# Miniprotein binders against q9bqp7, part 222

Target 1, 240 residues: q9bqp7
Amino acid sequence: VPQNWFPIFNPERSDKPNASDPSVPLKIPLQRNVIPSVTRVLQQTMTKQQVFLLERWKQRMILELGEDGFKEYTSNVFLQGKRFHEALESILSPQETLKERDENLLKSGYIESVQHILKDVSGVRALESAVQHETLNYIGLLDCVAEYQGKLCVIDWKTSEKPKPFIQSTFDNPLQVVAYMGAMNHDTNYSFQVQCGLIVVAYKDGSPAHPHFMDAELCSQYWTKWLLRLEEYTEKKKNQ
Short names: E, the ipSAE of ESMFold2; O, the ipSAE of OpenDDE; V2, 0.75 times the mean of E and O plus 0.25 times the DockQ between their complexes.

## First folded at step 21 (miniprotein)

Design Qi13 (at its last look DockQ between E and O 0.83; V2 from the best seeds 0.75)
Fold by ESMFold2, look of step 21:
Structure Qi13 (fold): chain B 240 residues (1-240), chain A 100 residues (1-100)
Amino acid sequence: as target 1 above (240 residues)
Amino acid sequence: SPEMAKELVQSIEWLAKEVEELLRMGDPYYAIWMARMAVDFAEDTGDPELIAKVELLLAEALIKAGDPRAREIIEKAKKIAEELGSPELIEEVEKVRKKK
């Protein structure tokens, strides 16, 4: 149990905004500061088992691809992820900016993979938007806030390739989502709150993505685990 | 090396405990993902008993998600248990099979 518990939901905020919705999604700029990011907290609090399995996966990839092949692989994964997020931000924008984008970004296996999911996404409230938990003092950059099948969600988009199903940060995706959710719900830049999460893993070959929906109860359970990781992080920094 | 083999088994056991927690929390979809990783790493050990045990855990996650592919995974674990002749493992396979 965390020593400094804090609620994931804000009782002072409406579940649904009753004012006119903004005409464009929110995009709060990210400020780089001393306050730790969600991804830094999670990276710095991995168990030794997580570290061991990640290093073993890396070793197997190097044995299969060679050291230069692995370097190319990791560079391509990073580039493909950036392209995928750029394409999704463009697709989910309410404007007709699609004809200004590179057609190759919109014609990818990853985009094909999520088409079925996108049909159920509406009411986009935020895209690539910074969040800050002003009380717990952490920051993040969420991918998307939108309705999925009628439920307002923090949505996290991930890419996956066929060789070895395991990449860094895969262990903690739900913690990342709820950490963003909690930050947004207590960030003065936002007038509404979100109680559900969605993780979507897209496949390079266009195979249908499977949505991992997290309702409010499940999000609350992951939130407890996030708070423990944040506590562990702060205790580690005190000992340095 | 013996130390790396021991640490691999310990890390797979850690993954298995994480899968059990995810199932208790009611997130069978993320449990399936983590269980598949456990199976992949267990195959590196060459230990058929460990492989069957983590396959049964994957099957439990698939059952809880309502995924009919659990049947195929149970059959894989059953074949391993019968080849080993392990009464304990055969009983574990049957317990999971009876859940659906």
Scores: ipSAE 0.763, ipTM 0.903, lowest interface PAE 0.8, mean pLDDT 85
Fold by OpenDDE base, look of step 21:
Structure Qi13 (fold): chain B 240 residues (1-240), chain A 100 residues (1-100)
Amino acid sequence: as target 1 above (240 residues)
Amino acid sequence: SPEMAKELVQSIEWLAKEVEELLRMGDPYYAIWMARMAVDFAEDTGDPELIAKVELLLAEALIKAGDPRAREIIEKAKKIAEELGSPELIEEVEKVRKKK
């Protein structure tokens, strides 16, 4: 049980979007502060087993691709991920519909992969927006807040070149999502609350993306795990 | 190295526990993902018994998710169990099959 329990949901916020919700998705810039990011917390609190598995995967990939090949692969994965997020932001942003959509960004297998998910996405509230949990002292940059099948979700988009999810991006994804949810729900820059999470894994070959929907109950369970990771991080930093 | 092999086995066992926890939490989707990863690493050990056990865990996750691929995984585990001649493993396969 976390020593410093804090709720994921804010009882002071209504789940009902206020009629005054801006028609434009929020995009709050990430401020680089001494405050740790969600990603940093998760990376620094990986278990020995997780680290080992990642290293084994890395070694296997190096054996297959060579060292230079693996570096190139990693760089390409990063670039493809970035382009995919940019393309999604363009698709989901009402304002960018007017800018010359780089047609090349939209012609990716990843975009094809998520088309069936995008059909169920509506009511975009935030895109590439920073969240801060003031009490728990962490920050993050969330990909999207939107309605998925009528439920307001924090949506996290992931890319995978293989039919199997990329190990680096998937281990703590549920924790990342709930961390963003908890931060957003208590961030004064946001007037609404989210109760659900959605992880979408897009595939390079255009195969249908896999949605992982997390309801409020499941999010609450992962939130407890997140709090434990955050406490572990805090303890490690006090000892450094 | 033998040490690396031991660490790999321990990591697979950890993954297996995580899968069980995820199933208990009611997240069969993520359980499937973790179980698939466990299978991939179990195959790296070359231990057929370990592979079969992890395959059965994957099958349980698939069953809970309502995924029809569970059948194929169960059959794979069954084949391994039969090849090993392990009555215990055969019994475990049958237990998982009955959950479907």
Scores: ipSAE 0.678, ipTM 0.866, lowest interface PAE 0.8, mean pLDDT 89
ESMFold2 (binder alone), look of step 21: mean pLDDT 86; pTM 0.845

Design Qi14 (at its last fold request DockQ between E and O 0.89; V2 from the best seeds 0.83)
Fold by OpenDDE base, fold request of step 22:
Structure Qi14 (fold): chain B 240 residues (1-240), chain A 100 residues (1-100)
Amino acid sequence: as target 1 above (240 residues)
Amino acid sequence: SPEMAKELVQSIEWLAKEVEELLRMGDPWYAIWMARLAVDFAEDTGDPELIAKVELLLAEALIKAGDPRAREIIEKAKKIAEELGSPELIEEVEKVRKKK
């Protein structure tokens, strides 16, 4: 049980969008400060078992691809992920803000993969927007806040080249989402609350993306785990 | 090294516990992901008993998710259990099958 309990949901905020919600998705820039990011917290608090498994996976990949091949693979994964997020931001942005859609960004298997999910996405409230939890003292950059099948969600987009995901992207994904939810729900820059999470895994081959919907109850359970990770991080930093 | 092999087994056992927790939490989707990882790493050990155990966890996760692939995984675990001649594993396989 976390020593410093804090709720994921803000009782002072309504789940109903205020009629005054801007028609334009929020895009709050991430400020680089001494405040740890969600990603940093999660990376620094991996269990010895997670670290071992990641290293084991890396060694296997190096054995298969060679050292240079693995570096190239890693670089490509990163680049593809970045391009995918840029494409999604372009797709989900209002038409008036659509810079000339680089049609080349839209021609990806990943975009094809998520098309069926995008049909169920509406009411985009934020895109690539920074969140800060003022009390718990962490920040993050969320991919998207939108309605999925009529439920307002923090949406996190993931890419997978193979049916076997990049193991680094598989650990703690639910924790990342709920961390963003909790931060957003208590960030003064946001007037609304999110109660659900959605992880979407897009596939390079264009096969249908897999949506993982997390309801409020499941999010609350992961929130407890997130708080424990945050406490562990905080304790590690005090001892440094 | 023998030490690395031991640590691998321990890490897989940890992962198996994480899967069980995810199933308890009611997240069969993420349980499937974690269980697939457990299977992948268990295959690296060459320990058929460990493989069968994590395959059964994957099967349980698939069953909870309503995924028809559970059947194939159960049969895989059954074959391993039969090859090992482990009555305990055979019983576990049957327990998982009954959850379907």
Scores: ipSAE 0.809, ipTM 0.917, lowest interface PAE 0.6, mean pLDDT 91
Fold by ESMFold2, fold request of step 22:
Structure Qi14 (fold): chain B 240 residues (1-240), chain A 100 residues (1-100)
Amino acid sequence: as target 1 above (240 residues)
Amino acid sequence: SPEMAKELVQSIEWLAKEVEELLRMGDPWYAIWMARLAVDFAEDTGDPELIAKVELLLAEALIKAGDPRAREIIEKAKKIAEELGSPELIEEVEKVRKKK
């Protein structure tokens, strides 16, 4: 149980747009400061077991691919993830022109993998947008806020090669989503809130992506775990 | 390396406990994802009892999600339990099978 509980939802906000809301998705710029990011908090508070399993996974990959092969694999995974996010932002942005799109970004197995998900996505309200929790003092950069099958969600996009579990972003993905959600719900740059989450894991071979919907109750349970990680981070930094 | 093998087993057991928590929270999809990770690491140990135990946990997650792939996983665990001749593990397999 956290020592300082704080609600994930803001009772003064609605998940419904008001009539004066702009029709273009928000893209709040990230400002660097001394307060921690969600990803830094999560990285700095991994358990000994999480660290051990990540290192074990790395050593198995090096054994399979060689050290240079693993470096190439890691670089390609990062590049493909970046390209995937760029393609999704372009697809979901109403202001993108055809001249701004790279045809090779749109022709990937990952994009094919999410087509059935994208047809259920509408009402995009934010893309690649910064969030800051004004009270708990942490920041993040969320991928997307949009409706999925009629529910307004913080949507997080992930890539995975299907043959083996991909571990580098596995352990804490729901915590990352709810941390962004809580921050957005208490960020003065936003006038609405979101109560649901969606994690979408896209596959390189184009196999249908797996949508992981998190309703408000599940998000609240993950929020409690996020608060514990933030408390751990704060305590560690006081002792340095 | 004996210390590393012990740490691997302990880390898999920690991961199994996380899967149980995810099931209690009502998130069988993420429980399936994490349980598959646990199975993958358990296979690295070469310990058939540990492998079967985490496979049964994956099967429980699949059952809770309504995923028919649970049947294949239960059969894998059953084969291991029979080869080991472990009455306790055989009983665990049957308990999971009866959950549907």
Scores: ipSAE 0.800, ipTM 0.919, lowest interface PAE 0.6, mean pLDDT 86
ESMFold2, look of step 21: ipSAE 0.775; ipTM 0.905
ESMFold2 (binder alone), look of step 21: mean pLDDT 85; pTM 0.839
OpenDDE base, look of step 21: ipSAE 0.693; ipTM 0.870
ESMFold2, fold request of step 22: ipSAE 0.794, 0.792; ipTM 0.915, 0.913
ESMFold2 (binder alone), fold request of step 22: mean pLDDT 85, 86, 85; pTM 0.837, 0.849, 0.842
OpenDDE base, fold request of step 22: ipSAE 0.802, 0.791; ipTM 0.915, 0.911

Design Qi15 (at its last fold request DockQ between E and O 0.90; V2 from the best seeds 0.81)
Fold by ESMFold2, look of step 21:
Structure Qi15 (fold): chain B 240 residues (1-240), chain A 100 residues (1-100)
Amino acid sequence: as target 1 above (240 residues)
Amino acid sequence: SPEMAKELVQSIEWLAKEVEEMLRMGDPWYAIWMARMAVDFAEDTGDPELIAKVELLLAEALIKAGDPRAREIIEKAKKIAEELGSPELIEEVEKVRKKK
């Protein structure tokens, strides 16, 4: 139970987009500041067991691939993730239709994997957009805010190689999503709010991605866990 | 090393508790994701009892998600429980099988 509970939703905000919302997705730039990011909070509050399992996974990969092979593998995974997010932003942005799209960005197993999800995505409100929780003082960069099957969601895109799971971000993905939701709902740059989350895990071989929909109740439960991690981070900073 | 093997088992058990929490929260999809990881690590230990326990947890998550792949996992855990002759594991397998 957090000592300083704060609600994920803002009762002063509309549940639905108003008529004056722009048709071009918001892209709030990430501000240079001293407040912590969601990903930093989560990384700095990993349990000893999370750290151990991550190191165990790394050692197994190094044993299989060699140290240089593992370095190349991780660099490739990072690059493919970056290209995946760039491709999704291009696909979902209406202004990108006036510019050359990189054919190589659109030609990947990960993009094939999410095609059936994208057919259910509409009303894109934000892409690669910064969020800041004005009261709790944390910042993030969310991937997408859009309707999924008619429900407005913060959407997080993740990649996975099914036979070789990349574990580093896996443990806390729902917390990341709800932290972005809470920040957006209390950020003066946004005039609307979201009640739902969606995590989409795309597969390298093009297999259909799995959409993990998180309704408001589930989001609220993960929000409590996020608040505990933020509280833990804050206590750690006091003791530095 | 023996020390690393012990810490691996403890970390898998921690992960299994996280999966149980996700199931209590009503998030079987993310529970499946985490439980598959727990199974992969458990197989690395060579400990049949641990493997069977985390496989049953994966099966519970699959059942709660309505995923028919639970049947395959239950049969794997059943085989292990019979080979071990563990009445506790055999009962755990039956409890999960009845939830289908």
Scores: ipSAE 0.778, ipTM 0.912, lowest interface PAE 0.7, mean pLDDT 86
Fold by OpenDDE base, fold request of step 22:
Formats: C-alpha cells, structure tokens, sequence
Structure Qi15 (fold): chain B 240 residues (1-240), chain A 100 residues (1-100)
C-alpha cells in the first residue's frame, strides 16, 4: 500500500465536459524542469526481474541481428514510432489546423492498423499535451485524450513491428496511462476529468490494432501500483 | 552460466506472479500479453515443467478474455504434462480446462 495515498480521480471535477471546452485540442508544451517524467519514474523503478528480462531480450536480438543490426532496429523502431505519432496527431487535429498532411506519413501499416480504432475516436480534447501532477510532483506527455466509443479516455498509442511486442514498452504501459490520467485530473490546465484509459497497439503490417480498454476500476488498481513506483523513485532519489 | 539460468527462472516466476495479479485485477488482456512473454522466456530455459506452468497461466488469461485460443494452449500444456509423466501438472491442466 502506498504511504502517500492520492486519488486518481478529482472529486471537484465533473466527468461531463463543460460546455466551454475549447473546440481545439489542448497542446500544452512539456517544460523541462527538475520534475521527473512518468517515463523516467518507470524506467528508474524497474524491478531486477524486468531489467534482467529486458537484457535477455536484448541479447537474443543481438544474437539474431548482430550488434549493428540491433542498433538499426532500435533506431527504426524509434523513428517509426515518432512518425506514427506525428501522423496520428495530424489525423486527430482539427481540419483547420491541418498543415498540409504529409501524405507520406499516412501511408504506413501502423496507420492502416488503427483505422478501425480511429472510427470509434471522437471528441478529441488533447493531443501531445503535457500534464503535471502538482501534488505528487511528476510530469508527462500524453498522446491523446478523446472519446473512445463514447467514453473519454487517455489514449496511448504503441507500435509493434511483430506480434511479440517490444518488451521495453510492455511492462509498464498501464501504469503510464494511469499516471497521465491522474496527472491530468489534477492539472489546473485541464477543466475536465478522465476516468478511462485506452492502450492501442498498432502493427507494422497493417493488421488490426488491438485496443486495450481500462475502465475506472482497473485504472484505480493500476494507479495504486503507479503510486508505489513513484514512492520508490522518490526514495531512490533521496538516497542519491 | 548456471547463475544466469537460475536468474532467468526466477524472473519468469516473477512474471508469472505478475500475470496472476493482472488476472486478479480483472485485466485479462494485459495478463495475456505478459503470459506470452513468460512463455517466450520459459522456452529459452528448456524446462518443460516451467513451460507447462506458464502455458497454463496463459490459458487461464485467454479463458478469462473469452479467447478461443485457450484450447490450443491447454492442449500444448497437456502434452507437456503427459510427456513428463507429472500427475500434478496433469491435474493442473484439468483444473484450467474446467474453467473453460
């Protein structure tokens, strides 16, 4: 049990969007400060078992691809992920803000993969927007806040080249989503609350993306785990 | 090294516990994901008993998700259990099968 309990949901905020919500998705820039990011917290608090498994996976990949091949693979995964997020931001942005859609960004298997999910996405409230939890003192950059099948969600988009996910991103994805949710729900820059999460894994081959929906109850359970990770991070930093 | 092999087994056992927790939390989808990883790493050990155990966890996750692939995984685990001649594993397989 976390020593410093904090709720994921803000009782002062309504789950109903205020009628005054801007028609334009929020895009709050991430400020680089001494405040740890969600990603940093998660990376620094991996268990010895997670670290071991990741290293084991890396070694297997190096054995298969060679060292240079693995570096190239890693670089490509990163680049593909970046392009995918840029494409999604372009797709989900209001038409008036659509810079000339680089049609080349839209021609990806990943975009094809998520098409069926995008059909169920509406009411985009935020895109690539920074969140800060003022009390718990962490920040993050969330991919998207939108309605999925009529439920307002923090949406996190993931890319996978193979049906077997990139192990590095797999262990703590639910924690990342709820961390963003909890931060947003307590960030003064946001007037609304989110109670659901959605992880979407897009596939390079264009096969249908897999949506992982997290309801409020499941989010609350993962939130407890997130708080424990945050406490561990905080303790590690005090001892440094 | 024998030490790395031991650590691998321990890490897989940890992962198995995470899967069980996710199942308890009501997240069969992520449990499936983690269980597939557990199976993948268990295969690297060459320990058929460990493989069968994590396959059964995957099967449980699949069953909870309503995924028809559970049947195939159960049969795989059953085959391993029979090959090992482990009454305990055979019993575990049957317990999982009954959850379907």
Amino acid sequence: as target 1 above (240 residues)
Amino acid sequence: SPEMAKELVQSIEWLAKEVEEMLRMGDPWYAIWMARMAVDFAEDTGDPELIAKVELLLAEALIKAGDPRAREIIEKAKKIAEELGSPELIEEVEKVRKKK
Scores: ipSAE 0.783, ipTM 0.909, lowest interface PAE 0.6, mean pLDDT 90
ESMFold2 (binder alone), look of step 21: mean pLDDT 85; pTM 0.830
OpenDDE base, look of step 21: ipSAE 0.745; ipTM 0.892
ESMFold2, fold request of step 22: ipSAE 0.772, 0.750, 0.777; ipTM 0.909, 0.898, 0.913
ESMFold2 (binder alone), fold request of step 22: mean pLDDT 85, 85, 85; pTM 0.835, 0.831, 0.835
OpenDDE base, fold request of step 22: ipSAE 0.779, 0.770; ipTM 0.908, 0.904

Design Qi16 (at its last look DockQ between E and O 0.80; V2 from the best seeds 0.73)
Fold by ESMFold2, look of step 21:
Structure Qi16 (fold): chain B 240 residues (1-240), chain A 100 residues (1-100)
Amino acid sequence: as target 1 above (240 residues)
Amino acid sequence: SPEMAKELVQSIEWLAKEVEELLRMGDPWYAIWMARMALDFAEDTGDPELIAKVLLLLAEALIKAGDPRAREIIEKAKKIAEELGSPELIEEVEKVRKKK
């Protein structure tokens, strides 16, 4: 149980957007602050076993590809992920700017993979937008806030090469999502809140993406785990 | 290297316990992701008993997700259990098969 528990949901906010909300998705700029990011907290609080398994996976890839091959592989994965997020931001933008300038960005297996998910996404409220939890003192950059099948969600987009397990992701992807959710729900830049999460795993070969929906109860359970990781991070920094 | 092999097995067992917790939380979809990762590492060990146990855990996650692919995973675990001749492992396979 965390020593400094804080609720994930804000009872003073509706989970439904009202007519006063802006029609253009929010994009709050990320600013450098002294406070840690969600991803830094999670990276700095990995268990010994998580670190060992990640290092084991890296060494096997290096043996298979060589050191230079592995560096090219990881750079390419990062670039593909970046292009995927750029394409999705453009597709979900109400101005349709991608269609006017970068049609080739839309031609990828990952974009094909998510098409059936995108038809169920509507009411986009935020894209690539910073969140900050003023009380708990952490910051993040979420991918998307939109309705999925009528439920307003924090949506996280992930890429995967289908025959290989998702090894390069953090073991804690649901913790990332709920940390962003909690921050947004208590961030004065936002007038609404979100109670559900969605992780979308897109495949390079275009196979149908997997939508992982997290309802409010599941999000609350992951939130408790996030709070413990944040406490662990804070204690570690006090001792340094 | 014997110390590294022991640490690998211990880390896979830790990951399997994480999968069990995800199932208890009601997140079988993320449990499937983690179980597949555990299986990949277990196959690297070459330990057929460990591989079969992780296959059964993956099958449990697939069953809870309503995914019919659990059937082929159970069959893979059954083949390993029969090859080993382990009555304990054969019983574990049957317990999982009955959950379907």
Scores: ipSAE 0.755, ipTM 0.897, lowest interface PAE 0.8, mean pLDDT 86
Fold by OpenDDE base, look of step 21:
Structure Qi16 (fold): chain B 240 residues (1-240), chain A 100 residues (1-100)
Amino acid sequence: as target 1 above (240 residues)
Amino acid sequence: SPEMAKELVQSIEWLAKEVEELLRMGDPWYAIWMARMALDFAEDTGDPELIAKVLLLLAEALIKAGDPRAREIIEKAKKIAEELGSPELIEEVEKVRKKK
């Protein structure tokens, strides 16, 4: 049980969008500060088992691809992920204006993969927007806040070339999502709250993306796990 | 190395516990994902008993998710159990099958 329990949901916020919901998705810039990011907390609090599994995966990939091949692979995966997020931001943004839709970005297998999910996405409230939990002292950059099948969700988009690469990106993904939810729900820059999460895994070959929906109950369970990770991180930092 | 093999087994056991917890939490999809990862590493050990146990765990997750692929996974585990001649493992296979 977390020593410093804090609720994931804010009882002072309404789930109902205020009529004054801006027609434009929020995009709050991430400020670099001393406050740890969600990603940093998760990375620094990995179990020995998780670290071992990742290292074994890495060694196997290096054995298969060589060291240079693995570096190239890693760089390519990162680039593909970045391009995918940029393409999604362009698709989900109502303002056509900003980035010339690089038609090449839209022709990716990943974009094809998520088409059936995008049909169920509406009411975009935030895109690539920073969240800060002032009380728990962590920050993050969330991909998207939107309605999925009529439920307001924090949506996290992931890319996968093969089932095996999931190890790096999705291990703590539910924790990342609820961390963003909890932060947003208590961030003064947001007037609304979220009760659901959605992890979408897009596939390079254009096969249908996998939606992993997290209801409020499941989010609450993962929130407890997140709080434990955050406490562990805080304790580790005090001992450094 | 023998040490690495031991650590691998321990890590698989940890993953198995995480899968069980995820199933208890009501997240069968993520349980399937972790069970598949555990299976990949179990196959690296070459231990048929361990592979069969992880297959059964994956099958339980698939059953909870309503995934029809559970049948195929159970049959794979059954085949291994029969090849090993393990009455205990055969019994475990039948227990999982009854959950379907």
Scores: ipSAE 0.655, ipTM 0.852, lowest interface PAE 0.8, mean pLDDT 89
ESMFold2 (binder alone), look of step 21: mean pLDDT 86; pTM 0.860

Design Qi2 (at its last fold request DockQ between E and O 0.86; V2 from the best seeds 0.81)
Fold by OpenDDE base, fold request of step 22:
Structure Qi2 (fold): chain B 240 residues (1-240), chain A 100 residues (1-100)
Amino acid sequence: as target 1 above (240 residues)
Amino acid sequence: SPEMKKELVQSIEWLAKEVEELLRMGDPWYAIWMARMAVDFAEDTGDPELIAKVELLLAEAMIKAGDPRAREIIEKAKKIAEELGSPELIEEVEKVRKKK
């Protein structure tokens, strides 16, 4: 049980979209502060077993690809992910920002993969936007806040080159999403709250992306796990 | 090394517990992802009993998610259990099959 319990949902915020939903998605810049990011908290609080499995995976990949091949693979995964996020931001952004669509960014198997998901995405409220939880003292950069099938979600976009996911991106994904939700719900820069999460795994070959929807109940359960990770991080930092 | 193998087995067992927790939480989708990783790492051990156990866990997650691939996974686990002649594993296979 977390020692410092804090709710994921803000009772002061209504679930009803205010009629004045800005036509333009929020894009709050991430400030480089002494405040830990969600990603940093999760990375520094991995279990011994997670660390071991990641290292084992890395060793297998190096055995298969060589050291230089593995570096190239890692760089390509990162680049593909970045380009995919840039393409999605361009697609989900209002038409006025669309003038400089690099058509080459849109011609990817990943974009093809998510087309059926994008059909169910509407009411984009934030894109690549920073969130800060003022009380719990962490920050994050969320990919997207939008309605998925009529439910307002924090959406996290993942890329998978192989049917087997990049293991590094698989651990703690639900915790990342709920951490962003909890931060956004208590960030003064946002006038609304989110109760649902969505993880979308896009595939390089254009095969249909897999949506993972998390309802409010499931998000609340993951939130408890997130709080425990945050406490562990805070304790480790005091002992350093 | 035998030590690395032991640590790998322990890590797979940890991962299996995480899958069980995810199933308890009502997230069979993420349970499938974690269970697939458990299977992948179990294959590295070459331990057929461990492989069968994590395959059954994957099958359970798939059943809860409504994934039709559960049938194929159950059949794989059954084959391993039969080859090992393990009454315990055969019983576990039948328990998972009855959940379908």
Scores: ipSAE 0.784, ipTM 0.907, lowest interface PAE 0.7, mean pLDDT 90
Fold by ESMFold2, fold request of step 22:
Structure Qi2 (fold): chain B 240 residues (1-240), chain A 100 residues (1-100)
Amino acid sequence: as target 1 above (240 residues)
Amino acid sequence: SPEMKKELVQSIEWLAKEVEELLRMGDPWYAIWMARMAVDFAEDTGDPELIAKVELLLAEAMIKAGDPRAREIIEKAKKIAEELGSPELIEEVEKVRKKK
């Protein structure tokens, strides 16, 4: 239980200037500052067991691939993730879609994996957009805010090379999503509130992605866990 | 080494407790993901009782998610329990089977 509870939703949000035409998704640039990012907080508050298991996984991969092979593997995974996110931003952006530039960007098993989910996505309101929790003082860069099957969601896109992935699993992915949600709900750049989350894991072989929907109640439970991690981070830096 | 194996077992037990919490929260999909990871690490230990325990936990998560693949996992745990001759594990397998 956190010592200092704070609500995830802000019902008293006032009107703020529209950053763009309502038909164009928001893309707030990430600013350089001293406040911590969501991913920084989560990485600095990993448990001893999370660190051990991650290191164990790395050593098994190095045993299989060699050190140089593992570095190449890691670089390739990063590049594939980057290309996947670029492709999704292009697909979901109504203005840039008219001038499609790179056919290879749109050709991948990952894009095929999510086609059935994209058909249920509408009302895109933000893409690759910075959020800042103006009260709790943390920042993030979210992938997408859009309706999924009629529910407005913070959507996070992940890649995996296997249907039952081991290397793409993060212990804290739902915490990341709700942290972005709380930040958006308390960021004056955004004129709307979001109560649901969606995590989508795309597969390299094109197998159908699983859409993991998180309703408001589940998000509230993960929010409590996020607040604990933020408290832990703050105490750790206070004693550093 | 024996020290690394002990730490691996402790980390898997931690991961199993995380799976139980996810099930309690009503997130069986994420529980399946974490339980698959626990099974994969448990296989490295060569500890059949630990392997069966985390396989049953994965099966419970699959049942709660409505994933029919739980049947295959229950059968794997059943084989281990029979080979060990453990009445406790045999009872645990039957409890999970009845939930299906």
Scores: ipSAE 0.797, ipTM 0.921, lowest interface PAE 0.7, mean pLDDT 85
ESMFold2, look of step 21: ipSAE 0.758; ipTM 0.898
ESMFold2 (binder alone), look of step 21: mean pLDDT 86; pTM 0.853
OpenDDE base, look of step 21: ipSAE 0.747; ipTM 0.891
ESMFold2, fold request of step 22: ipSAE 0.781, 0.790; ipTM 0.914, 0.913
ESMFold2 (binder alone), fold request of step 22: mean pLDDT 86, 86, 86; pTM 0.849, 0.844, 0.852
OpenDDE base, fold request of step 22: ipSAE 0.777, 0.778; ipTM 0.903, 0.904

